# Designs tried in a protein design chat: VH-VL binders against b1a7s3r263to410. Part 2

Target 1, 148 residues: b1a7s3r263to410
Amino acid sequence: VTIVYDTMHYSTQKMAHEIAEGIMAEGYDVEMFFLHEDERSEIVKSILDSKAIAIGAPTINDEPYPSIGDLMYYLKGLRFERTGIKRKAVTFGSMGGKGGTPASLGKDLGEYGFDVVDTCEVYYVPDEEENKACFKLGQKLVEEAKKI

## First folded at step 4 (VH-VL; framework fv_dargistotug)

Design s52
Fold by ESMFold2-Fast, scan of step 4:
Structure s52 (fold): chain C 148 residues (1-148), chain A 120 residues (1-120), chain B 106 residues (1-106)
Amino acid sequence: as target 1 above (148 residues)
Amino acid sequence: QVQLVQSGSELKKPGASVKVSCKASGYTFTYYAMNWVRQAPGQGLEWMGWINTNTGNPTYAQGFTGRFVFSLDTSVSTAYLQISSLKAEDTAVYYCARSKYTYGYWFDSWGQGTLVTVSS
Amino acid sequence: DIQLTQSPSFLSASVGDRVTITCRASQGISTYLAWYQQKPGKAPKLLIYGASTLQSGVPSRFSGSGSGTEFTLTISSLQPEDFATYYCQQLHSYWTFGGGTKVEIK
């Protein structure tokens, strides 16, 4: 399972870690990438080798974080619909005012050939219930990926 | 300048099929999704779904699966709406409208509409 | 899915009147809302996007306001060419339209 995220504040990173805990609780390994510093070719390689992905970004200035836009444009160029399997995906992110980035990313991934299982968005910093929701999102992603 | 030009009015009998076209010009076709919107006589606007013009993947709103098919011919920058097994309730003006893939985007350009009349 | 309710459905007004149309969303959509004008036999025209941003070329008598679940379109001084049906559209989860408000001559 591949997790890719970017964050300006700690909130989206905290969500990524909770999702990873949920995945690992089901007995699967997680490969996690931070878009600010990780090489795009390594991220893409990991995604191609995975049955499931999670993509996360905060909403800033009423737009997705710019590095996620770059990644999404790259994924659009890959022909995932040609692989004979529909990789599972979830999207997640934090917001301080106007949200919607996870829903927007999910819509795009669905068009790029992914089966988007769910999305998760939290206001600012995840509370205990929202952390549990992210953990369960990771478990749900793996449960759906088993069906491939 | 951006233009969306739709095919002319159609008069069909129940059970027939119709294929409406929407030809785009003045922009890069694959940079925008194409949306379809229906308006029955005297009624409001109803979003039917959209098609990704780069991948060809359609997304249908609830109520518009089965008999409705969105397709493309990128070589001529044209989107198509096909309706099979036509029913009287399909009588409506069908619009195409473009939107960016950017979250929160609106329909900034519309076709002129195609009237499809289904009667015996 | 997100549902939009417009009120009133019908509105009678005179030239020079201030007209207000309301759009309510079934769930929070921030400012992800657009307004369209449709004249008989014509395709809709975009008036406002992002709840309050006026589209280029639209007269300044049109304005939009609101956020969350309640939005308003205002025409400060109604002109003859403004008699039309107005639709709101949510931009937060795909797209859905309100039922429309028909503005007629009194």
Scores: ipSAE 0.000, ipTM 0.493, lowest interface PAE 17.4, mean pLDDT 80

